Miniprotein binders against q8gw64. Designs and how they scored, part 9

Target 1, 233 residues: q8gw64
Amino acid sequence: SSSSQSLSFSSNSFSSQPESELLQALPSSKPKSPPLQLPWLIVGLGNPGKKYQGTRHNVGFEMVDALADAEGISMNTVNFKALFGKGVIGNIPIMLAKPQTFMNLSGESVGQIVSFYKIPLKQVLVVYDDLDLPFGKLRLLPKGGHGGHNGMRSIIDRLKGSRDFPRLRIGIGRPPGKMDTANFVLRQFNRQEQEELDHTFQTGLEAIRILLLEGFNKSATFVNTRKSMEQLS
Key: E = the ipSAE of ESMFold2; O = the ipSAE of OpenDDE; V2 = 0.75 times the mean of E and O plus 0.25 times the DockQ between their complexes.

## First folded at step 3 (miniprotein)

Design Q6
Fold by ESMFold2-Fast, scan of step 3:
Structure Q6 (fold): chain B 233 residues (1-233), chain A 107 residues (1-107)
Amino acid sequence: as target 1 above (233 residues)
Amino acid sequence: GDERLKQIAERLEKLMKAVQELAEKLGDPTLAEKIKELAELLKELRDLVERGDPEAIEKLAEAVYKLLEEIWKLADELGNPEVAEELFKAALLIYELADALEKLKES
């Protein structure tokens, strides 16, 4: 009888006070809304042109395109050497960018956007392909090196050597057998891989929404939990 | 501080006038009406900033932000990207206001 369950049952008049009316008896001060904030910049990395469309190296472009489509954001504007869109998720303003530079010059675009809009680096999310993650796996990190990715190297260089910006890594796996990595990243996904990537993209989109609305730690936990479930299946 | 809030109030007045001008140029009556509502809220926010009531400012800024979200969605559905720049400027200014108020409380 020292438990809250037994005591709660004996002292409650649920039938005379519906839960909505009981909630009105709580302090009138609502939980503090998330503070209004500067926009997030979400960058997808890839190579421009139809020659590279659908290749592994352009999976960052595809994730940003999926996000733009899901949120109804137009990316037809060319600015700062990028295909560029502006929108809102919840109450958070966002900018989407697909640099139209070659991969190794991506930082020329990203650096200009960050500088012009005064975006805090902790609100610059870069989405890109990663050879070190198994195909279809996601990893959200708050900072890190370039890991040999030329686009990431370019961004770090143009952000004055800063590595303190979040990144969403999309696993493409390592090349099979003796295939050269440069040739591997320029190969297109097959139909089976595209079907698996659709699931990865849906998980990535949800991770981005959680990042914006609930913060980095909740999103990172979500990504980690998804990886565990995927590995068990 | 006080000087920062004064500068924000001046920028709110200029933005309010720009938003009013934008409403007169819009062809869609629903979008025009929402943009006029935004101008009215921006004027009220500017007056509130000048009075220096942080709690009232925060509440109204929240209402402005909600209206910006609605207008952004409507403008996108109507295929009108011209309003996007003014909405973005408003969102950034509201963020600067919120930041200024938070720092004022800390000092």
Scores: ipSAE 0.000, ipTM 0.178, lowest interface PAE 13.3, mean pLDDT 77

Design Ra1
Fold by ESMFold2-Fast, scan of step 3:
Structure Ra1 (fold): chain B 233 residues (1-233), chain A 116 residues (1-116)
Amino acid sequence: as target 1 above (233 residues)
Amino acid sequence: GSPQIHFEMAQTFMDNGQMDRARQHFETAVSMFPEHVESWELMAYVEMEMGNHDQSLDTMRRATEINPDSTDAHFYIGLTYWDMDRPEDAVQSFQRSLQMDPTNEDARRMMEQMSK
């Protein structure tokens, strides 16, 4: 509308420079508001390398990959010794991470990510294999010890001993007979087990969505009351 | 014992974070069965995790001499170069790993990200 340029100067040079005292207040740039919601970090635990793909100990990696695929998140960033991607579920910002350290050093990666991004521990979800749950059963807990899991021990150590972060445990069952647990977790899933895990992963993906969108208590109720396919038989 | 027993013991020690013992058992395994590529590959990775980057690369070169098509050997070489802050060398190694096994999605992701 009307920008008014009407100024008198003591010089006789007629500059075409616009000058307006009254009507051309420049819009103030607004500072970028901080996000209302701090991001969640969702970590899957496993060992790097083709040899470990499809093994019981890498089921956390598989869950994160499934989540990335389901939500259209690209896992194509590398930092802090992890493969990770950034995205959203609903309007909640999330980061997905797969530490590329061996399992016992997972905390070297996770601790750095948490520290750098200032993520509240209550918004750090770690997904990993659990020998004490029946195969395919999920359990969501708000806190806890490492239960002998070397990756969880590493994370707790790097978070200054804190155990107050949520975790999604994926049941892999106990080894048969006298088989060492270390050898058992390095065994690959067979075709039938992979088919059962597809159902477990779908349940886990829905649990993560509920956690982010509706909160911990609703997700824990959803997950912890469900039975594995083995228990339904 | 057999090379297979030492290989299994090494993996157990590696999973338990006992990297020196893991390395020793991988070394015993390859002394008994030098053609076992996986022992060379994992020994090199253990050496990398111990911070012995030059030794790790030497061990991996031996693994690639035994099996030039080993996808894991080149993947671990890539991780070693990445840890050394040598991104161009890491990209070449991940690319080589991916050429040998196009289904290694993690190698593909790392190569693409570091190529930028």
Scores: ipSAE 0.025, ipTM 0.511, lowest interface PAE 7.1, mean pLDDT 80

Design S1
Fold by ESMFold2-Fast, scan of step 3:
Structure S1 (fold): chain B 233 residues (1-233), chain A 107 residues (1-107)
Amino acid sequence: as target 1 above (233 residues)
Amino acid sequence: GSELERFLEDARELMEWIEETEKRLSDPDYGDSLEEVERLLEEHKKFEEELKAREPEVRRLLEEAERLLEEGPPDAEEIRERLEELRRRWEELKRLAEERRKKLEES
């Protein structure tokens, strides 16, 4: 039988609401005084489990882990099928999530978090691997399609087809020779690649801070005009 | 126009997802042990949840196509062809998902 959840989805679910209306819709457990800023959700995509640790497809997980470590945020709670943490950057409340679903079901986690906390889609940042960017290059975009990424496809689907959420793409490059893309993304980064990614992560962390504190345009300019470690060396 | 362009783009992206999902459902691995069968069945249940969650999006896209056709656009034939292809492939995908669940339950 069909779930009652499915019957709750209307065409109006795809329309954006004014920020003030979304604030009013926050759960009853919200602070007594309204926050000056609605929270951001920062999602890293990957596959759970030791088998996938350090693989190309998990670079989104690694970026979120780096952010959590840099900001002193613990991600020890499991909530909405994600490893989850709450914190602040400056005075901006943030939530970090690493969905522990299969990659193609990431939207089940993200959709529930967004719905429960009434997060504006413009404040949902998804961080993931991208085959079409050179290794180590970052691209920050305000919207877009899934580009063949199964995790992004799942998120767009569970956000009622909306593509109007920011994303930070982390270039992993194309597979060499005849290697299948599915196999390529499941290969681990070698030590040299991980060292190069450390610079990419530093740039990504700064881009996220700029995004939260100074806005999208300044962050996009900052990250989109920078060269990858490979291009710099 | 913008509405037709959006429909064609959305239909293309949904069709690409359907094609990749059909490939996944055609995987001949049904497990070699009870534990593997249970794992694959659990994975398939999670996939079925994703498929159900996608149904409102498919329905909306089909409704959008019908609305575009009612306006009598010059590209009516292309819209109709894409609508019928999407409808057929979506129903077939649901059938394949059900078939895989049954085969996993049988093994």
Scores: ipSAE 0.000, ipTM 0.104, lowest interface PAE 20.7, mean pLDDT 78

Design Sa1
Fold by ESMFold2-Fast, scan of step 3:
Structure Sa1 (fold): chain B 233 residues (1-233), chain A 107 residues (1-107)
Amino acid sequence: as target 1 above (233 residues)
Amino acid sequence: GSELERFLEDARELMEWIEETEKRLSDPDYGDSLEEVERLLEEHKKFEEELWARAPEVYRLLEEAERLLEEGPPDAEEIRERLYELLRRWEELFRLAEERRKKLEES
């Protein structure tokens, strides 16, 4: 039994004998590889050590961990003061980094990685917590300021003041009452919040895949049209 | 001209390195003891670092090829074929490296 559909050659020249001039004028019959992209660097921001594990300020670390797990990428190597992983999504090479510096020194790590590998800034995606977005809301932007985030400020400083790199903002909301932002971002997520973040991370992983394979505009549109935690709560 | 000659030479050198590297990655030695596996895994991590450090060289070559092709040279087909084969084998090299890492991690 033949269960497979027959594969045809890329040319239908068997119905007509090709002339020398025609054959030379035609494009190669070999499949065209899509243009190889320079590697993307995907950075998650956070503070190193068990004391800061599961805190709001480390949600960028959690997103990168989720991506590494989904793509089968190991991040047990330390380079440029970051936990590092290397892999591919489709045919796009990627590097994953979780700087092991304290948050306000994240740029020391990211700057060295970008410089060493000569990564175009438009292919440096930084994932981090954002107080200005509702809890669980994602926003993908092609550029911007640091918005008071010390890790982002450090990165901008070490990239010679450049703000022209994409970022994925993960909403953590504003602190309740009179709690200062420094204490709020160091608070642990509870189990209910972590369950809600799991949905946010799945949307974020899809957005990153779309970004790499289909480009920024389609990914930004995807993020904006997806159901947010506001619609699910 | 000189730019085409430089492209062809750079592509040849990179292809030779890819061929040598493919042979290294096809080494069936995954270690006979925990200590040997740890050593091979550490060597592989250093190798992967060197592999990623070479990516900018491949991408500069791609950019140069695209510029040459825009000028409509008589050797356009040869440039496309060399570039296609280089990119195909470069992509395959990363898959082979990942496969070897996983085998070492599982042992």
Scores: ipSAE 0.000, ipTM 0.196, lowest interface PAE 11.6, mean pLDDT 78

Design Sa2 (at its last look DockQ between E and O 0.03; V2 from the best seeds 0.00; counts 0 for: pae O 5.8 > 1.5, pTM O .532 < .8, other shape alone 5.445 > 2.5, placed apart)
Fold by ESMFold2-Fast, scan of step 3:
Structure Sa2 (fold): chain B 233 residues (1-233), chain A 107 residues (1-107)
Amino acid sequence: as target 1 above (233 residues)
Amino acid sequence: GSELERFLEDARELMEWIEETEKRLSDPDYGDSLEEVERLLEEHKKFEEELLARLPEVFRLLEEAERLLEEGPPDAEEIRERLEELWRRWLELYRLAEERRKKLEES
């Protein structure tokens, strides 16, 4: 057993020790609770079924699974063709969805969830793979086109052409050599890539928490200014 | 069967609580002094915490209804209607709570 917390605290309190001791004797006032917020919907994109598990195109599913695990949210309910979970982060209600349609039909699920639960589009976060970002790089945008992603195209179509919802893009990079893009996204991550993705997922989890608790601009600054693991060496 | 009956009973109980809560939020007392406004704001803060604490119960009911609907029961239309009404009324409570907070803060 080792402990350094008490020693570290004492080291930082020399000149203000009488005042810090007085503050420690008094109960801290509880800060004002943030106002109640309508639920957020966080959608991860992928293809259902065992044969697509662990593929690049399913990194959105993996991100949502990581979030569910971190927050203790069960995703064992089926709702509008999605594996669905409900919970809270801090005081913010959240719904998690992994559409169980094929990728190009993801909007059939997401559109119905948004309509049924009356989720504001500005509180619909879609998480998906991006060929145009370096591997492991994250980017948070408040709106945009589909960039060739069939799941995003489906969602935009089913939201009556609206592009006005936030998205978290997870860079998977471009295929090596002459490999076809369609085949590339269906490839499994290797050990080194999975290790790098673990760091990407932790950054993504923190970005989502910042988004929910502190707002879009702080989260976008946090995530969009960070370099990918490939760019750190 | 038994699961549907339990859902309908739980939904009824939650709706009764929502109706009583709407009555509480409709109280026209916004305070006549700074001390009264501060007391009402603290009471409203506790109420908002109570509303948030009850959210997992609401989510459980929604998930139970969703599971029942996935089975394709003959009463699907009734289950859907109850679920939509329950969720709509819950969102309405959120809006009423926000309105009351703002009125108390403006006082």
Scores: ipSAE 0.356, ipTM 0.719, lowest interface PAE 3.2, mean pLDDT 82
Fold by ESMFold2, look of step 4:
Structure Sa2 (fold): chain B 233 residues (1-233), chain A 107 residues (1-107)
Amino acid sequence: as target 1 above (233 residues)
Amino acid sequence: GSELERFLEDARELMEWIEETEKRLSDPDYGDSLEEVERLLEEHKKFEEELLARLPEVFRLLEEAERLLEEGPPDAEEIRERLEELWRRWLELYRLAEERRKKLEES
């Protein structure tokens, strides 16, 4: 249904509830406990091999690597055709995957993980490069199409056409001049771009933490209204 | 012992804990007074903390099974069956815990 840009404020019954709750609460506080959550799967997309390291198409790999490093999760084990790891953020169980297929076969890996571990699709976050966002811009969406991205197409196809899983899109900019888009995504980021992406990844880490700990709406508000460094320069 | 034998032993121990815990969560007592419900909710919170504290062991067993399966062993069917059953029961445990929490909060 609707994207989360709406205000969450309501004028509730004003005659009794606030008064009753206030009278009961003022003398003491009650302990709170965190809710249990089923595991999340967080997928970063890219192509395996040294040839593709640092390419625009591999920025999803880099985002998940930054997450794994920040949370102390090892991703050295190959499972389900992916570099795969497990850990927690706060009290929330997570699984991290970097499919080691070719990009256009990413769905083979993701589909195996989702099916085997029974991951709810709404708790499958896919992180990938986006030609339609300015360099370094982030966007979090709760669902959608593949936008011409071969990895996303592969995942949607493998999930029987389902589009009901969140995505974190990482803006890589548009090709300059008449450069073919297929060639552009395989071009490496230069040193300046890599340094600016470090800030983008820190924002992405926070967006993911907020998503898991506080919910989609708060994360989307945080990340979707934030200016990228390219927009500020 | 062998890695397979150790995995099977560890998985059996965890499965026994899961089975005992499922019985605990299936207790039909949801309290019949505000004070009793609050006490049961606090007990349930401690249980949820125990469940979360066990999660690293669950993940270690899953990773061990996945590593064994990647090698393509002759025992792959048994390893896969144990992994699938362990995970299925763990997810059911989460579902039962959430269901009990909601019922306690409604009273």
Scores: ipSAE 0.543, ipTM 0.805, lowest interface PAE 1.9, mean pLDDT 83
Fold by OpenDDE base, look of step 4:
Structure Sa2 (fold): chain B 233 residues (1-233), chain A 107 residues (1-107)
Amino acid sequence: as target 1 above (233 residues)
Amino acid sequence: GSELERFLEDARELMEWIEETEKRLSDPDYGDSLEEVERLLEEHKKFEEELLARLPEVFRLLEEAERLLEEGPPDAEEIRERLEELWRRWLELYRLAEERRKKLEES
């Protein structure tokens, strides 16, 4: 009776050590520098010369000057029939422009700037006086018509009838009584109106910063929900 | 791709030119005439025109690459950094040239 010794092959169970997934902490992506954008063009509307300083129709220039001062931007460059300042707000490159054409020819300047710098119309903010808004009231719109404003008409016409650029409207109100609109917009603000506009400009600055850094919808919500000082009294 | 590589090389050459020009404009003892400052501003404007001619396509390519690739292309960050530096140096050069122009117009 031959005892066949069965050789028990001990199956060495290779214990699969769990590969510790070293979650290589993906190097914390440095907050991606906000992607370089084509420059924003911020255009204030007005008429050139001392005669038109402090006039209702020049409130677009005053808003751009207030922005230039607040951001340390020198408005000293003359090109494309405009006075320019170039700067940065956060990481957003900006060009401030005051067309040195008469208001009705503002489109000659703005059209040349937009064409030369190839600026997308979504990055062209136009700041101007508006008769249909109460005094000191701001309104940001993504698009629209000229509303009878000669500077805005000239810009739209030079932009081949395009209306798809943002605009910051500064309320100057309607002329009192039977005063002619052309004479009304060429009157200087009184001291009390100027003091109210200084607060309007501070709100406008913040609305422009929000527009550049946080986008149109946040800026529009910020500015369009505010009441004028006259509506709070 | 070959367009971004060409743009990066052109941006490098422009940056070298900006650095040399900034050094000249920042030297108060550099005997630049008004005509020389005006020439530098016109040369700077030509470089600005060339850069601005290319930027829209570069940004389109970067935006398309960032849509297709979660991290973007390797060159995208280098392009962004160089363009940010170029824009900052360009603004400083322009400031220095305009300050020099004013000093020479007042003398």
Scores: ipSAE 0.020, ipTM 0.399, lowest interface PAE 5.8, mean pLDDT 78
ESMFold2 (binder alone), look of step 4: mean pLDDT 79; pTM 0.711

Design Sa3
Fold by ESMFold2-Fast, scan of step 3:
Structure Sa3 (fold): chain B 233 residues (1-233), chain A 107 residues (1-107)
Amino acid sequence: as target 1 above (233 residues)
Amino acid sequence: GSELERFLEDARYLMLWIEWTEKRLSDPDYGDSLEEVELLLEAHKYFEEELKAREPEVRRLLEEAERLLEEGPPDAEEIRERLEELRRRWEELKRLAEERRKKLEES
């Protein structure tokens, strides 16, 4: 059979062997099928359009753009109402998505991508802004509620109420004084804040690589124990 | 050399994607309501666009294999076998995609 049905994780007799080493060992005339590797979906949340470019609410878009740039992935395809790119980190196939819906409709995009590609929820990473973390602080969690984030609420709703998917929270802090939260998230980062975020993004990119190649627990420990630049200052 | 190793790695990754995609196209679900059929057909149209976008990558790998063969390497037989397998599997994948589209349209 030439079908993907010839592949199975249960056919992998060497569980401790890296996937890249397994692929390199394939003989020419008697190929051994590598185990079936389902892709990861990495979603950055934001609002589309020039008006929202560089705003706090679009920091998820910026993280995904930084990842795409670092990994040489083009985000030039439109699929399921998202700007979309496909690539590989190590031997792990990945899909990058920036939903082009309004923030509160992000689940319409993400739900369709997950359904169409039959992606395990444990391999759906959502990256977004979080008011409850200090500016520049990252937190990687395996599950959770939406915390008042409209994009996260939309995704949970479209995943049939499931909260069991990993998320990378990017701290933007709380609004100063009496500023309304809705207005705060639509404010652009200033130059100093953008410089601090560059460090946060590099840590986030490292965390995503660790997540994909070495697993959730190692990545969560790496991310969740680090202090933000704001806390170090 | 390193060029042969890169070609074999690229070919293995593409073959993995083809095998995974074949499994997805073999899904027996064609919907049982008008709304479900329309959703599946729309999803399949997006997939067909992605398949078309992959054509340049497949063509590049096939051209690379032919170039490597012209240099008369000691691994010529292995390269030729990979080239023929890739060509055959790619054409079969396109055929399976067309079959699924037709079945969804017949619903």
Scores: ipSAE 0.000, ipTM 0.141, lowest interface PAE 16.0, mean pLDDT 77

Design Sa4
Fold by ESMFold2-Fast, scan of step 3:
Structure Sa4 (fold): chain B 233 residues (1-233), chain A 107 residues (1-107)
Amino acid sequence: as target 1 above (233 residues)
Amino acid sequence: GSELEYFLLDARWLMEWIEETEKRLSDPDYGDSLEEVERLLEEHKFFELELKYREPLVRRLLEEAERLLEEGPPDAEEIRERLEELRRRWEELKRLAEERRKKLEES
């Protein structure tokens, strides 16, 4: 005769057993394990779908893709409504996420990942576009508000109002002349702009490596004092 | 500042999502078999959950629009028109969703 426990493992119908009873049975002389190293989560913000590919508002997605390519991380798993990958930089475990929930619901994805993996908020880095920074300029901040960015607002809301997590802002600049700002951010980067962004992404990758291996202050100094190629031209 | 620009962008994206979703809800397919009707009802329940998740975000966007209007921006009339259109279209979307649920239940 079959029991429901043999055929069904639904968490909703599963009876809780005290795990401490099982742990008491384990041998006490086993080799010491290193402390549990909680991973960093690196999130790029954007809108899913072909019509938004390569647009200014999806530059956070492009940055995460560049990081994945550089570190040999596959982004082919869908978890928590995000395209998701796992890897390491040096000896630091990392998770990469591109929420597929649309921008204003990004927190639904990020909040679930943070909760499931118990990631400390100081190890959640969010990468996104900023109209108030010159094109190609990077700014790394340890905390802050959403500045009107609805993806950031969604994340803050789902993290119970916490603003205490690092963020990497990627400047996309402001529209020239009479151009509508909404239309500007939904336009794709041209070839010259994409070449400049590729250099910005290389700087951003180094900033992330410094952040993980050497700490926030050194990374912030590295990235926040650099000038973009557009500012130099 | 960037706050107005992001508001306009998010309002546009929400409207585009509403328009695409309205087309889906207007699908006259109510199923040709009991199994097909049951599948469509499951899909619709999942969709209603998505609407519920978006409700607070729509409310915040509408509240933000009202706050921006209090600042007296140059594009106040455009913002007001978009606010009124968004409010109207969101309520209509909820009505269409309820209508489709009832039709699927009657099948």
Scores: ipSAE 0.000, ipTM 0.182, lowest interface PAE 14.5, mean pLDDT 76

Design Sa5
Fold by ESMFold2-Fast, scan of step 3:
Structure Sa5 (fold): chain B 233 residues (1-233), chain A 107 residues (1-107)
Amino acid sequence: as target 1 above (233 residues)
Amino acid sequence: GSELERFLEDAWELMLWIYETEKRLSDPDYGDSLEEVERLLEEHKKFEEELKAREPEVRRLLEEAERLLEEGPPDAEEIRERLEALRFRWELLKYLAEERRKKLEES
């Protein structure tokens, strides 16, 4: 359950978690246990507020919500300008984030989380909408540019220009007719499209599990070599 | 100075609460039974009391922003935009709360 009131103690300039829980768990004696595995950060991109709920530009938020539901992770904590959850998949610690900054400023949130928790960039997965993929198609890449996506541009800028972090692109297709891109991404999915996205989300959730438990190459093969169901006989 | 930084932090926390609350009010489910509708109305009444309790805090933040703008800070435009956004979102939130009450009462 989310708080019905803002938590004045949530503090976006003073950490709600003043010590690193993971680092404090390390033993100080010899012989040391193996190095503590740093968590993965999984970020879904979107715009906060009722107006943007269910829009194409918020499909990254929907994927993170689906993951949270599937793994039993609460997303009701506010920290680093994001709706935030912590959990595990298998033995892999994960953090889920939906930046509440609006799309163009997503990097303000992500940059602070990455810096505070000292997350390796190769363990930062960003999930977002892609105009260049057919509706419902997924693509998992280990790095890349922003492709015109303002949320991705913001994240790259706040990560000191680094593009070396994995991303899961969710195809939303191109605008129909002469509709401009800005208007198209703010259109809501209809019920039939949402039902089709259910299959895409199931595939995406499995891809994330494979990524965390079996590694990037197996997940990329799983995602990137699949044809859509509509192209199968 | 630190006063501007504190204002921006407090305004951001309030905006996040408003955002979370807007999502709660946007639930299209107005109940499938008389008993469910009655429960939702009682929950909404409690929420409206919580909303009223926050009015003084919102007013103080809006007044603080106006005071900061009078000092002619370098980022006056950003402060004004945030003030206007906060004022708009607060009024919108009150409107949405009233509309949800009306819809639940009609059910």
Scores: ipSAE 0.000, ipTM 0.096, lowest interface PAE 21.2, mean pLDDT 77

Design T7
Fold by ESMFold2-Fast, scan of step 3:
Structure T7 (fold): chain B 233 residues (1-233), chain A 83 residues (1-83)
Amino acid sequence: as target 1 above (233 residues)
Amino acid sequence: GSPEVEKLAEKLYELLERIWELADKLGDPEVAEKIFELALRAYQLADLIEKGNPEALKQAESEIKNLEKELRELEKEAKSLEK
């Protein structure tokens, strides 16, 4: 409830500085404390409204909802055209966002949040559906292109063409037969797919915790190794 | 160096440690959101302390007191929920 007041108190120049520069500016006599950690932003991509609930294109929304539920974070505020939650995982402050723009305008929301909170791009994790990964497979990457995903394209455009932010890709597979991509991503998951997806979400949640608490490389290794094993089970 | 800057920075780090200790103990979503706001506010106080001028340091001292008061209330609330 005081997030805007909290941020308005800080100088813009200082708020835009890297974490290490902020810490270096404080006196070296800090007896025992974890470092001042700039917040992470975790964005799930999707389309707002009941019509799109449960569709493949909204799997990013579902992952963020699962994270919010697991970590006890409320997603009940609206800010910067996003459903918004704020919380902590360990000693890491996090913001959860589900842009309530349509998919192709997701960057309008994300760009504003990143700018307002002065979040380092390396701490902006975007979670979204990926046609090029088999259903249920996860891939954590430190950067990359949009791969034809309209939400990712919108984000890259609003971040002045920057591609240097982490992303968690959730495989939905390619459309069967002659079905076009637009129709495929708007299909609902069936019961069998939802059961498999629940396991994927649990792996993804653990990957996010590892990312925040132990770093990118350990999380990426966990995602690749663990998911392969689960497919054999 | 500035003794006042050092004193305020030490107190800020003490409050951050308490904020994170509270965060580690609580899964309640409403309390977690309040903890996030306190942590974010503490980051902003670092900016003010870094300026080091008398007006900024006076403002930082006042805001640190407010932050500590709010944290103390959250700690009480959390303890009440323990049963």
Scores: ipSAE 0.000, ipTM 0.264, lowest interface PAE 14.2, mean pLDDT 77

